Miniprotein binders against E3 ubiquitin-protein ligase makorin (MKRN). Designs and how they scored, part 32

Target 1, 323 residues: E3 ubiquitin-protein ligase makorin (MKRN), of Arabidopsis thaliana (Mouse-ear cress) (q6ids6)
Amino acid sequence: MSDRILCKFFVHGSCLKGENCEFSHDSKDPPNNVCTFYQKRICLYGSRCRYDHVRAASNLPLSSDSESLDRSISTTPSRHLQQQGDNNDGDKSSNVYCIHPREYPICSFAAAGDCPRGNQCPHMHGDLCNTCGKKCLHPFRPEEREEHTKECEKKQKHIEALKQSQDIECSVCLDRILSKATPGERKFGLLTECDHPFCIQCIRNWRSSAPVSGMDVNSTLRACPICRKLSYFVVPSVVWYSSPEEKKEIIDIYKAKLRSIDCKHFNFGNGNCPFGASCFYKHAYSDGHLEEVVLRHLGSQEGETVITDSIRLSEFLGGLQIF
Key: E = the ipSAE of ESMFold2; O = the ipSAE of OpenDDE; V2 = 0.75 times the mean of E and O plus 0.25 times the DockQ between their complexes.

## First folded at step 14 (miniprotein)

Design j1 (from e6 with G51A; at its last look DockQ between E and O 0.65; V2 from the best seeds 0.69)
Fold by OpenDDE base, look of step 14:
Structure j1 (fold): chain B 323 residues (1-323), chain A 81 residues (1-81)
Amino acid sequence: as target 1 above (323 residues)
Amino acid sequence: SKVKIVVTVEGDPEELKRIARSLRFLARKLGLKVEVTIETDGTTITVKVEASPEEVEWFRMLLEILAKKYGAQVTVVEIES
């Protein structure tokens, strides 16, 4: 009886050798589920291996002392036949294309979530990402694992920030800002000098209001409607911040975006920007050279650049079709 | 000096309930003496504000923003100085 060991790959429907497999493809043959890589102490799958991690028990011979019988069977001298059979068994090195484990694709279903075939899947499942809960980490591609981890953590942090932002109400209209009917209104208007939440519409409407004569219009319109702290600009954001550092990051990203946009009033040097060097937009000439920031110190002794220019922030915010 | 203003806001009954809620919240946050009455027909709210001239104007500006947002009409009925 040929002791054919059942092909482990055939049992899982993953044998690429077919009829040329050294192992049995008969389901009646005894399954050899032992991990040969674990026996060699080189199994990278560890406890997640689909094969049994059995070490060969060293059969210490139990010395059973059983005394039994003397049978004297005779010495017949079998002859010295020197048959020099030159069995030149040509080493048919069957080029088993050992596809390197790095070249194996991971199961797309397991990488997307759950594989409906589970442990019976013919494809290699990736390792579990602790952030997204998906089996998307390739076991043998560390670079792709690192890239996925970095992107996944960034996406998860953004989802958490959005989730925390869902309960934030506008201090004027008391709507949950991210639940507004119109998608374009689902933005926060961040103030630099206070943490009062506003929807972008309410804070724009405040900054476009016309106070009656006798109030300082500039101070009134730049003041927070709730706490009266002055903020020179409003930062539109799709998320509310959980820390001062995150607020600073949102503001700095927005300032960097504005600095990449050419100032319509400067008009490549052909116009006059009423904000001058204090403009949030790019003052570049037609050759791409930047305007030298001559800080017009309007002569208040203390080095706070009080942008005293009476320019209604409404004109500045109205030109911001940053959709 | 204290100024008293009386303002009416006319509009949709459900939108006026939202305006009234916001005005009462703002009055409390600003520390202002404000009375907000929804009239019996529900189509008008009467807003009485008694504060400094600056605080009255500040609150009026907030009321105008709310009214404009909901398509309501604002009328100043009375000013006492």
Scores: ipSAE 0.736, ipTM 0.943, lowest interface PAE 0.6, mean pLDDT 77
Fold by ESMFold2, look of step 16:
Structure j1 (fold): chain B 323 residues (1-323), chain A 81 residues (1-81)
Amino acid sequence: as target 1 above (323 residues)
Amino acid sequence: SKVKIVVTVEGDPEELKRIARSLRFLARKLGLKVEVTIETDGTTITVKVEASPEEVEWFRMLLEILAKKYGAQVTVVEIES
């Protein structure tokens, strides 16, 4: 026949060419399961390929139930695949993808920043990430693209913060904090209640000092050496901030790191933490469940669920082993 | 009432210059009457502080931090005429 071959990607809503597609978007037309990449000696799957490596075959082998692209994905075409896969002919019969586009791997050399084969590489190159300059963005895996973009922007923000932090001097020793010899020394000690910069060594030494009798140790050592504002926590950071939002982010990241450590004052529910809900450390009971901040009234509801509320160890009464 | 103390700091000349610079900065920042003198041989600085007992102790604690950081030895003479 001289009729068009049904586009298998159109049938499942994954055709990126729309009305410019070389294949039929009429369901009445016959399907063709011939692997175009095999015709070009590029198919990487060999006997594992779902497409025929010789002639047209019946029915699409691709299952749409588990890994199919929906219509929202079909609007994000890859020009790299269109240049290598869709536009290359094997014979006059038809042009189809060898496998589903999201299953085709990208070149690991290009993704790392430098492919020695350049434009002659037989593997698909990812789209360029404008932030890192690497061809690492898979054209058909939007979740991976989003994850990389967020992570890459985070790294770039960190680099810029480091550059802006280079001139910051400690308010005690006047040394440039980031000019110190070791990575452990190249840290700021942030105070939550003021903006005076300290190197981590100077503020830790202040907090470990021994004031003379007659001075209250806690209120003296927890005060900023310069402005005397009380900050109960010192937050170590490899960068300084330019805005209150950046300061909050630094503090929140540090809090997250500390929440894996059991609070000594909470003592698995047997003690009282003076910081309560503001504590950076984990408030976990002996059975491992976390203290939660909830509004609670005695007798306002039955205590039927144990999992969703903060519960004292004594309320469980249960076994010593966790399942 | 104000107290006058004298502190001597002995150490490496290069590190003592850093300590002296920091002490002068801290004195200005805290609004304290502090005199910092690098002695002729460069291995000793003399620090004279006249302030309230609390302010003197606060400044002394900062001085001890700097001395510890730079490996300098501190001798405190609490009364000097």
Scores: ipSAE 0.677, ipTM 0.904, lowest interface PAE 0.9, mean pLDDT 72
ESMFold2, look of step 14: ipSAE 0.669; ipTM 0.910
ESMFold2 (binder alone), look of step 14: mean pLDDT 75; pTM 0.679
ESMFold2 (binder alone), look of step 16: mean pLDDT 75; pTM 0.678
OpenDDE base, look of step 16: ipSAE 0.726; ipTM 0.939

Design j2 (from e5 with K37T K43T E64Q E77V; at its last look DockQ between E and O 0.84; V2 from the best seeds 0.73)
Fold by ESMFold2, look of step 14:
Structure j2 (fold): chain B 323 residues (1-323), chain A 81 residues (1-81)
Amino acid sequence: as target 1 above (323 residues)
Amino acid sequence: SKVTIVVTVEGDPEELKRIARSLRFLARKLGLKVEVTIETDGTTITVKVEASPEEVEWFRMLLQILAKKYGAQVTVVEIES
């Protein structure tokens, strides 16, 4: 229980919530249960407060800040008031109430990066997120802390990838791909079998070209314009990669995204998809079960591998509705 | 054997500079003998390609992509050898 505050009612044998208690019943947890709202004279829980009602230990009274604190009092909900009185309660404070720590809002100014009130702020300041440097982590909502940490680290990794991608130029038009005017233009077109960078517009236009009679369309349009390696798939991405592992991750994420969309050519089992098991889209029947298909290499002679289909990129991209 | 083509590209002077830069880069990367000349009026470039028929078509397809991107008009004259 290292992140919880010791329950004062448990210590004195008066906690009625047992396992439903919002505070720790482990005597090793910190005993600092001082109610900040009581010290500011705005606690509404009184003797039912699970925080200790202790006068401030400071030798300096804070009377000069009363007007600035009034703007913060409106955030104290009264719906948590519960009066539980008997004659031998032992709490010397006059009927002053507070709210439970999990229900305290965190200061929006501190969460945004800077609170002008500093240590005198009546709102609880969040814990510091080491990744973004903001005091936005609610001390008593671990699910929110985990969500922020995960999303914040993801955002920082993406920002770093964008930074590393800034100078990359298209191998055809030489434009810096991420400096283009619109978000739709600021995309790479990744080829699975080589590492030549293209803007998405140039590589798509290459694959939709009309070669002269006598040229093999498949081997021409599916080849990289620079190195001629065949890549049957073009994967759009807003970032470039610095390693083969990052490239694979980009490709896999894009495939997974498309697998959530029903394939137009498969048409719930009523059509024939020219891409088969290599299709990026979902092949599900009308009842929802997935197509079970085996795509095997077929040898035409010893030691050779035969790929079963030729796929034009323009036909494939026309089914994606990415425009 | 090698074939020679001459391609004329007409368009906006600033866009033609971009096209010429890209064509020179592509020629170097593909190992092709390509001569790119910006005409005196700045609204026309002349591209002369001497390569195999397949290499000429490959380069011409790239040139068409660049011309379309920058709104330029392309005229092609093929001269066989």
Scores: ipSAE 0.655, ipTM 0.902, lowest interface PAE 0.9, mean pLDDT 72
Fold by OpenDDE base, look of step 14:
Structure j2 (fold): chain B 323 residues (1-323), chain A 81 residues (1-81)
Amino acid sequence: as target 1 above (323 residues)
Amino acid sequence: SKVTIVVTVEGDPEELKRIARSLRFLARKLGLKVEVTIETDGTTITVKVEASPEEVEWFRMLLQILAKKYGAQVTVVEIES
């Protein structure tokens, strides 16, 4: 009876050892589901191992047989032959290239979702990510697990924000903003000072309107169409916010983007920017030196930078091929 | 003082229904007395606004944005003071 245990890698067609495998490659031999790493006390899966955590029971044969046979056989003093047999048995330590568990790739199918081979997969399945439901976490690479978790949570937060944004209607045209026919119009126009949702087109059209004589044009066009609160700029966004903190983040990212774009009116110092120090765009000279922003605090006591100049923000929004 | 304006909006019947819905919503949000009548042919809506001169102009600007969005034509018929 061949005490050969079936090679688990051979059963899956993944044995790279071939004829040099310590395990049987005969499909008639009993399958071994025993965790070799647990036997070596190096299994990092613990109770979640797909292999049986059986330690080899030392079959101490309980030799029961008590038979008393008294045989008295005599003391003959066999001689001292000191044969120094130099058995230089060159221990061919077969360099079993123990591929470290960290070097094993995870199954790409299990990492993408479900593996069609299930538990019969020749490849190592990753651990389940609780956020995405995929077996994509490498069991022996903690760094890759942490990276995946951070990216997966960020992606999930974005998907949830997009889902919540689908039901937001424009306060003027009552269209669901993200369901608009034209893809370029599927953007929110965020106002800084209120939470009234507008599609980018309706708020741009408001900002470019011409009131009849007798209204303060600047206050009217900067006012929210619904609540009349003044907002100096409109932030385009593909998502609506769920919190004031998320709104601030969207605004700050947009302001940072604008600060990286050279002001066409400043024109590297060769032009005159009508917004001066209050410009959202970069005022850099041709050498890369930044204009010294003398903050003309026009003295509103409350420290808010009131952009006093009557310049229509529509001219600023029209030059933004940010789309 | 209150001013009354009457405005006609001409266009596609389905687009005019969308304009009328938006105008009624805006009137309610702004607290304005606005009447929106769809004419029998469905190709015209009549909009009567009774408010302060500032509120009338504010509402007219919103109406003009909606009409422009849907390709409808706006005509001011009457201004009563």
Scores: ipSAE 0.735, ipTM 0.941, lowest interface PAE 0.5, mean pLDDT 77
ESMFold2 (binder alone), look of step 14: mean pLDDT 76; pTM 0.672

Design j3 (from e5 with K43T E64Q; at its last look DockQ between E and O 0.86; V2 from the best seeds 0.73)
Fold by ESMFold2, look of step 14:
Structure j3 (fold): chain B 323 residues (1-323), chain A 81 residues (1-81)
Amino acid sequence: as target 1 above (323 residues)
Amino acid sequence: SKVTIVVTVEGDPEELKRIARSLRFLARKLGLKVEVKIETDGTTITVKVEASPEEVEWFRMLLQILAKKYGAQVTVEEIES
């Protein structure tokens, strides 16, 4: 017969104790329908609560062990509710239910940055996010806290990169790239093989130029106008980088955007992409499978590798690292 | 095997100052012998480039980008051997 209470963390897939858990991991066992907020005199929902309001025995270990500093620290989540809950008499236990702590909403006004009621607000205020300064971190939803923290730190990193990019000048026109009139003009044209900054307009115009006869188009137009290093793609970016790691991140984000777009030159296997394995676009065949990136093998019937004169040495060496 | 070209750029005086500044910068970065002269009334600049044929063409392409950006008109006045 069933004498166990179902573990709420097991039901939601978040129990860290596994086989050592004191609660049942058998879905047939009954859930604990007792409101823990009511037991602690912090339930704000009264008769609309979905959990049973049962008065605990007078031998509560929390009250007896209040000498511990660890318990003083752990009372922070209940501070907001106890201030409002003192006005709600929790002695009435008949037909009263409470929301599970994880499902308790936080004040939308405080989460947006400003609550007009301040410390007199009857609703729970989230914890402060030090990055954005808003009380938006739900005390009982660690997944939402982590998601906000990651997104908020990402936003702050972007703002700092934008500030550091303000004085960068194009190597052709010398204009400050971020001072241009339109958002489309306020973009860098990043080259993968060098660190010379260009506004997107100047580097695109360079690549659309018509060199006179006698100059090879690819070696001229795909070269940096300043240092002549070849870069097959121009990567647009609204920020400039301060380190090689930041440069790689900008390039990787752009590559990820382009990988969702079918390459027109590859044309589902029916055409030839001049960029081959270096192409940022998706090389998918008509059935959806992707072109595999392999080392070009030009050997004889015996399987020996022969590299012909049709491969430019600079392109071949550009694809190899000796480390 | 150096060649010399002389290029005239006509346009708005403020835009020509920007073009001249950029051309002088590019000449230094590319290590090229380039003379940029803003003529007396400020509506014309004269650019003299002495370099290999490839370097001259490279610089001319950059000059055309700047002229297009700032709405200036470019005329090649002479090509010296």
Scores: ipSAE 0.670, ipTM 0.907, lowest interface PAE 0.9, mean pLDDT 72
Fold by OpenDDE base, look of step 14:
Structure j3 (fold): chain B 323 residues (1-323), chain A 81 residues (1-81)
Amino acid sequence: as target 1 above (323 residues)
Amino acid sequence: SKVTIVVTVEGDPEELKRIARSLRFLARKLGLKVEVKIETDGTTITVKVEASPEEVEWFRMLLQILAKKYGAQVTVEEIES
């Protein structure tokens, strides 16, 4: 039986040694479970390595006791052709490109979940991520481990927030907001000053309503339909918040996003924005210079920016084609 | 002063059941005296509201949002002041 062990890299078409490989390139030979890192004295797993920590045994010559079958086959004097074999001992310095442990890829199957080859996998399995349960942490790339951990925790927090948000009903239409038929309507409209849940459509329809004569239109349309608290902003969100801090984070992220969008009414200085310095959108000129916030101290003592002009907030809410 | 309004909402029977559920919920949340009757054909709901003029208008606006969402028609029949 040939004691040849199958090359782990050959099985994946990644053997750079070719014919100079110490391991078999015949797919019929038994798989190698030996730790190549331990052979190179660079295995960081120690006794927890899934591969066998065997040092290359020196080929002890198996003394084949070949019994002396004395077959007397005859003396024909084959001519001494002195082929002068030019022993051009060309020092084929086999540049054994020692691939650094950092350059070894981890098993994609183990990184995605379970590897069907288990311990017989020729690829290095990553370490277990405690958050996702996958063997996706590269043992020799600490920067990729840290990046994965940070992204994985962020994704898990988002999944949990979405799960908690599934049972939230709209205070107007009583639909479970995240279960709405139309995907574009599966958004919350957060109010800044109260915690009443609305679907984005119901709160937009409220803010675009026309009250009959005798009500203050601005106060009515800015009021919460349930508790009448005034909220100047409606923040679209795909999640409902579990804490006041998380609500603030959602609002601040949205405000930061609006500040990156050019104001259509300012129109790079060619237009007039009715909100002036209180606009949530970017007032930049065509050269990228920002409008100097001339704080018109409208000397109303109470720091409520009374947006005096009757410009329906509906025009600002309608222009948010969230692509 | 209290005002009484009677509002008829016409539409699909299944959508009207959804409107009626929402209106009864809103009435309880707002503390308003509201009667919501589904008529025998199921194609019409009669909504009677007895409240202040401001509360009546507030509730009418909510009703109009629900009706528009479900493609129902709203008729205001009577206003008693």
Scores: ipSAE 0.712, ipTM 0.933, lowest interface PAE 0.6, mean pLDDT 77
ESMFold2 (binder alone), look of step 14: mean pLDDT 75; pTM 0.659

Design j4 (from e5 with E54D; at its last look DockQ between E and O 0.71; V2 from the best seeds 0.70)
Fold by ESMFold2, look of step 14:
Structure j4 (fold): chain B 323 residues (1-323), chain A 81 residues (1-81)
Amino acid sequence: as target 1 above (323 residues)
Amino acid sequence: SKVTIVVTVEGDPEELKRIARSLRFLARKLGLKVEVKIETDGKTITVKVEASPDEVEWFRMLLEILAKKYGAQVTVEEIES
């Protein structure tokens, strides 16, 4: 409110925006009418600009003039402004036009991190993003500023998580998991029920083993090799966590990715999924509607309501279902 | 009751050092009495495990995963306790 500027077109009785006008239709507001984009030689509005096109060298007597404010004493905007009738039809030229500030582009070099022209650049430079350090925030597009800030903070959170994960060693092979040779090897295998770190290779190999004798395969292979807590699923992740909230986020992202993939066992209704209601993959018919997943009554289920088989878990996490 | 096994692991000397390091760590984490000897030829390690049958099988499975990872040959010999 204290920075509202009186609309030039409203003053002359020619504002086409009415209630949608970005400028004041209150005659009490000050007429700070100089177009800064014209002074920078980038105004594209031309004769339709709501601001005066005055060269910077000649812009001393027109701004914030109290005598101009005193001419408009009425609190109701005047409707009796008179205009020169012939200005627009014969007087237009192909000069610089004033584009609304929101529509001006920002310098792409400054937005990428460095503008070689510096103060001599003819383009508008964006505001500095404190997170990435680039001049990429458009001064007049708040929705783009919000989207950049959200995405930039998300990216920096991920980079910080990677940095914190660099020193974590596999509980079996003792290798630093993120120092392995290939991107496919540089993954943790998270267990939902404990916090022991494993590289994805070691925990998958554990889950694919066969005990020699006397041990129950499901309770052995689904247990953590270190603490023996049962975790039916192995969740691959390129980062580790420092809090239960971060762990849950990693697990939820993984589940969401699986739900976007058609279950090969369900096969659009033509097959039977052995996981039933516990399956993380999408059970959709060929027309796109989702199956109502109902537990089939068989003898006993293999455990809790969340059931997994090491063979099927391996198949869902690797091979044709690689993430 | 406790059972004793002796496991011989043969392979590349550098990979055997990694296996030995991991086996000593796992023994500590699992609370098992395990002796790991790297033989003088550097191509063989000898692992003696004294624990319950369940604990011995558990440790053996971890040892075999490490050996498979590093391409080492494993020979197991059970000794009565």
Scores: ipSAE 0.652, ipTM 0.903, lowest interface PAE 0.9, mean pLDDT 72
Fold by OpenDDE base, look of step 14:
Structure j4 (fold): chain B 323 residues (1-323), chain A 81 residues (1-81)
Amino acid sequence: as target 1 above (323 residues)
Amino acid sequence: SKVTIVVTVEGDPEELKRIARSLRFLARKLGLKVEVKIETDGKTITVKVEASPDEVEWFRMLLEILAKKYGAQVTVEEIES
């Protein structure tokens, strides 16, 4: 039986030793469960290692004492040709590329979930992430572990928020907002001053309605259809919030996104924005310079910025093709 | 003063059932006296609203949003003041 153990790296086309590998490169040879880190005295798992902590047995050559026989035959004194063999013992410094433990990849199957090879897997399995239940944490890359943990927790928080949002109905059309047929309509329209849920379509249609003559159009269209509280803007969201803090975070992220988008009405200084300094969009010139916010102290005592001009907020909400 | 309006909404029978459900929910949430009748053909709903002028207009705007969403036609038949 060939005592050759299959090279773990060869099986994956990652053996850098080639013909100088101490392990077999024949796919017919038995898989190697030996801990290469323990052989190098760098195994941090100790007794918890899934690989065998065997030291490389020095292949002592078994001296087969084959006793075979005698024969004496004689003489001839063939000439001393002093071939000066230049024994250029070129020190084949076998650059044993000691791959640092940090350079070993983790098993992609174990990192994705369960490895079908289990403990017989030739690859190093990562440590278990407590959040996702996957063996995806690299044992020797603390930075990748921290990055994974942070991203995994953020993703899990988002999944839980989506789950809690599934049963939320629109206060106008009574559809479960996230279950709407059209994917683009599976958004909440958040109001700043109340917690009444609306689908983005119903609240946009409300803000685009035409009341009959005699009602204050601006107050009516900015009012919540249910509780009449005024909200100046509608925040589109894919999730419904569980707390006031989470609502504030959604609103602040949206306001930050709007501040990065150039104002179509300002048009790099070539236009006139009716909202001026109160615009949610970026007022930058073609050179990238920002409009100096001349705080016109409209010294009206009550801090209600009555945006007097009849410019329907619908024009601003329609232009958000979120690609 | 209270105003009474009668509004007829015509459309698909299944969409009209959805409109009627929403209108009855909105009426309860707004505290409005609203009657919603589905006619015998199922293709028409009659909506009677008795409220203040502002509340009637507020409810009419909600009705028009629902009708437009479902492709239904809205006719205001009578306004009693």
Scores: ipSAE 0.726, ipTM 0.939, lowest interface PAE 0.6, mean pLDDT 77
ESMFold2 (binder alone), look of step 14: mean pLDDT 75; pTM 0.666

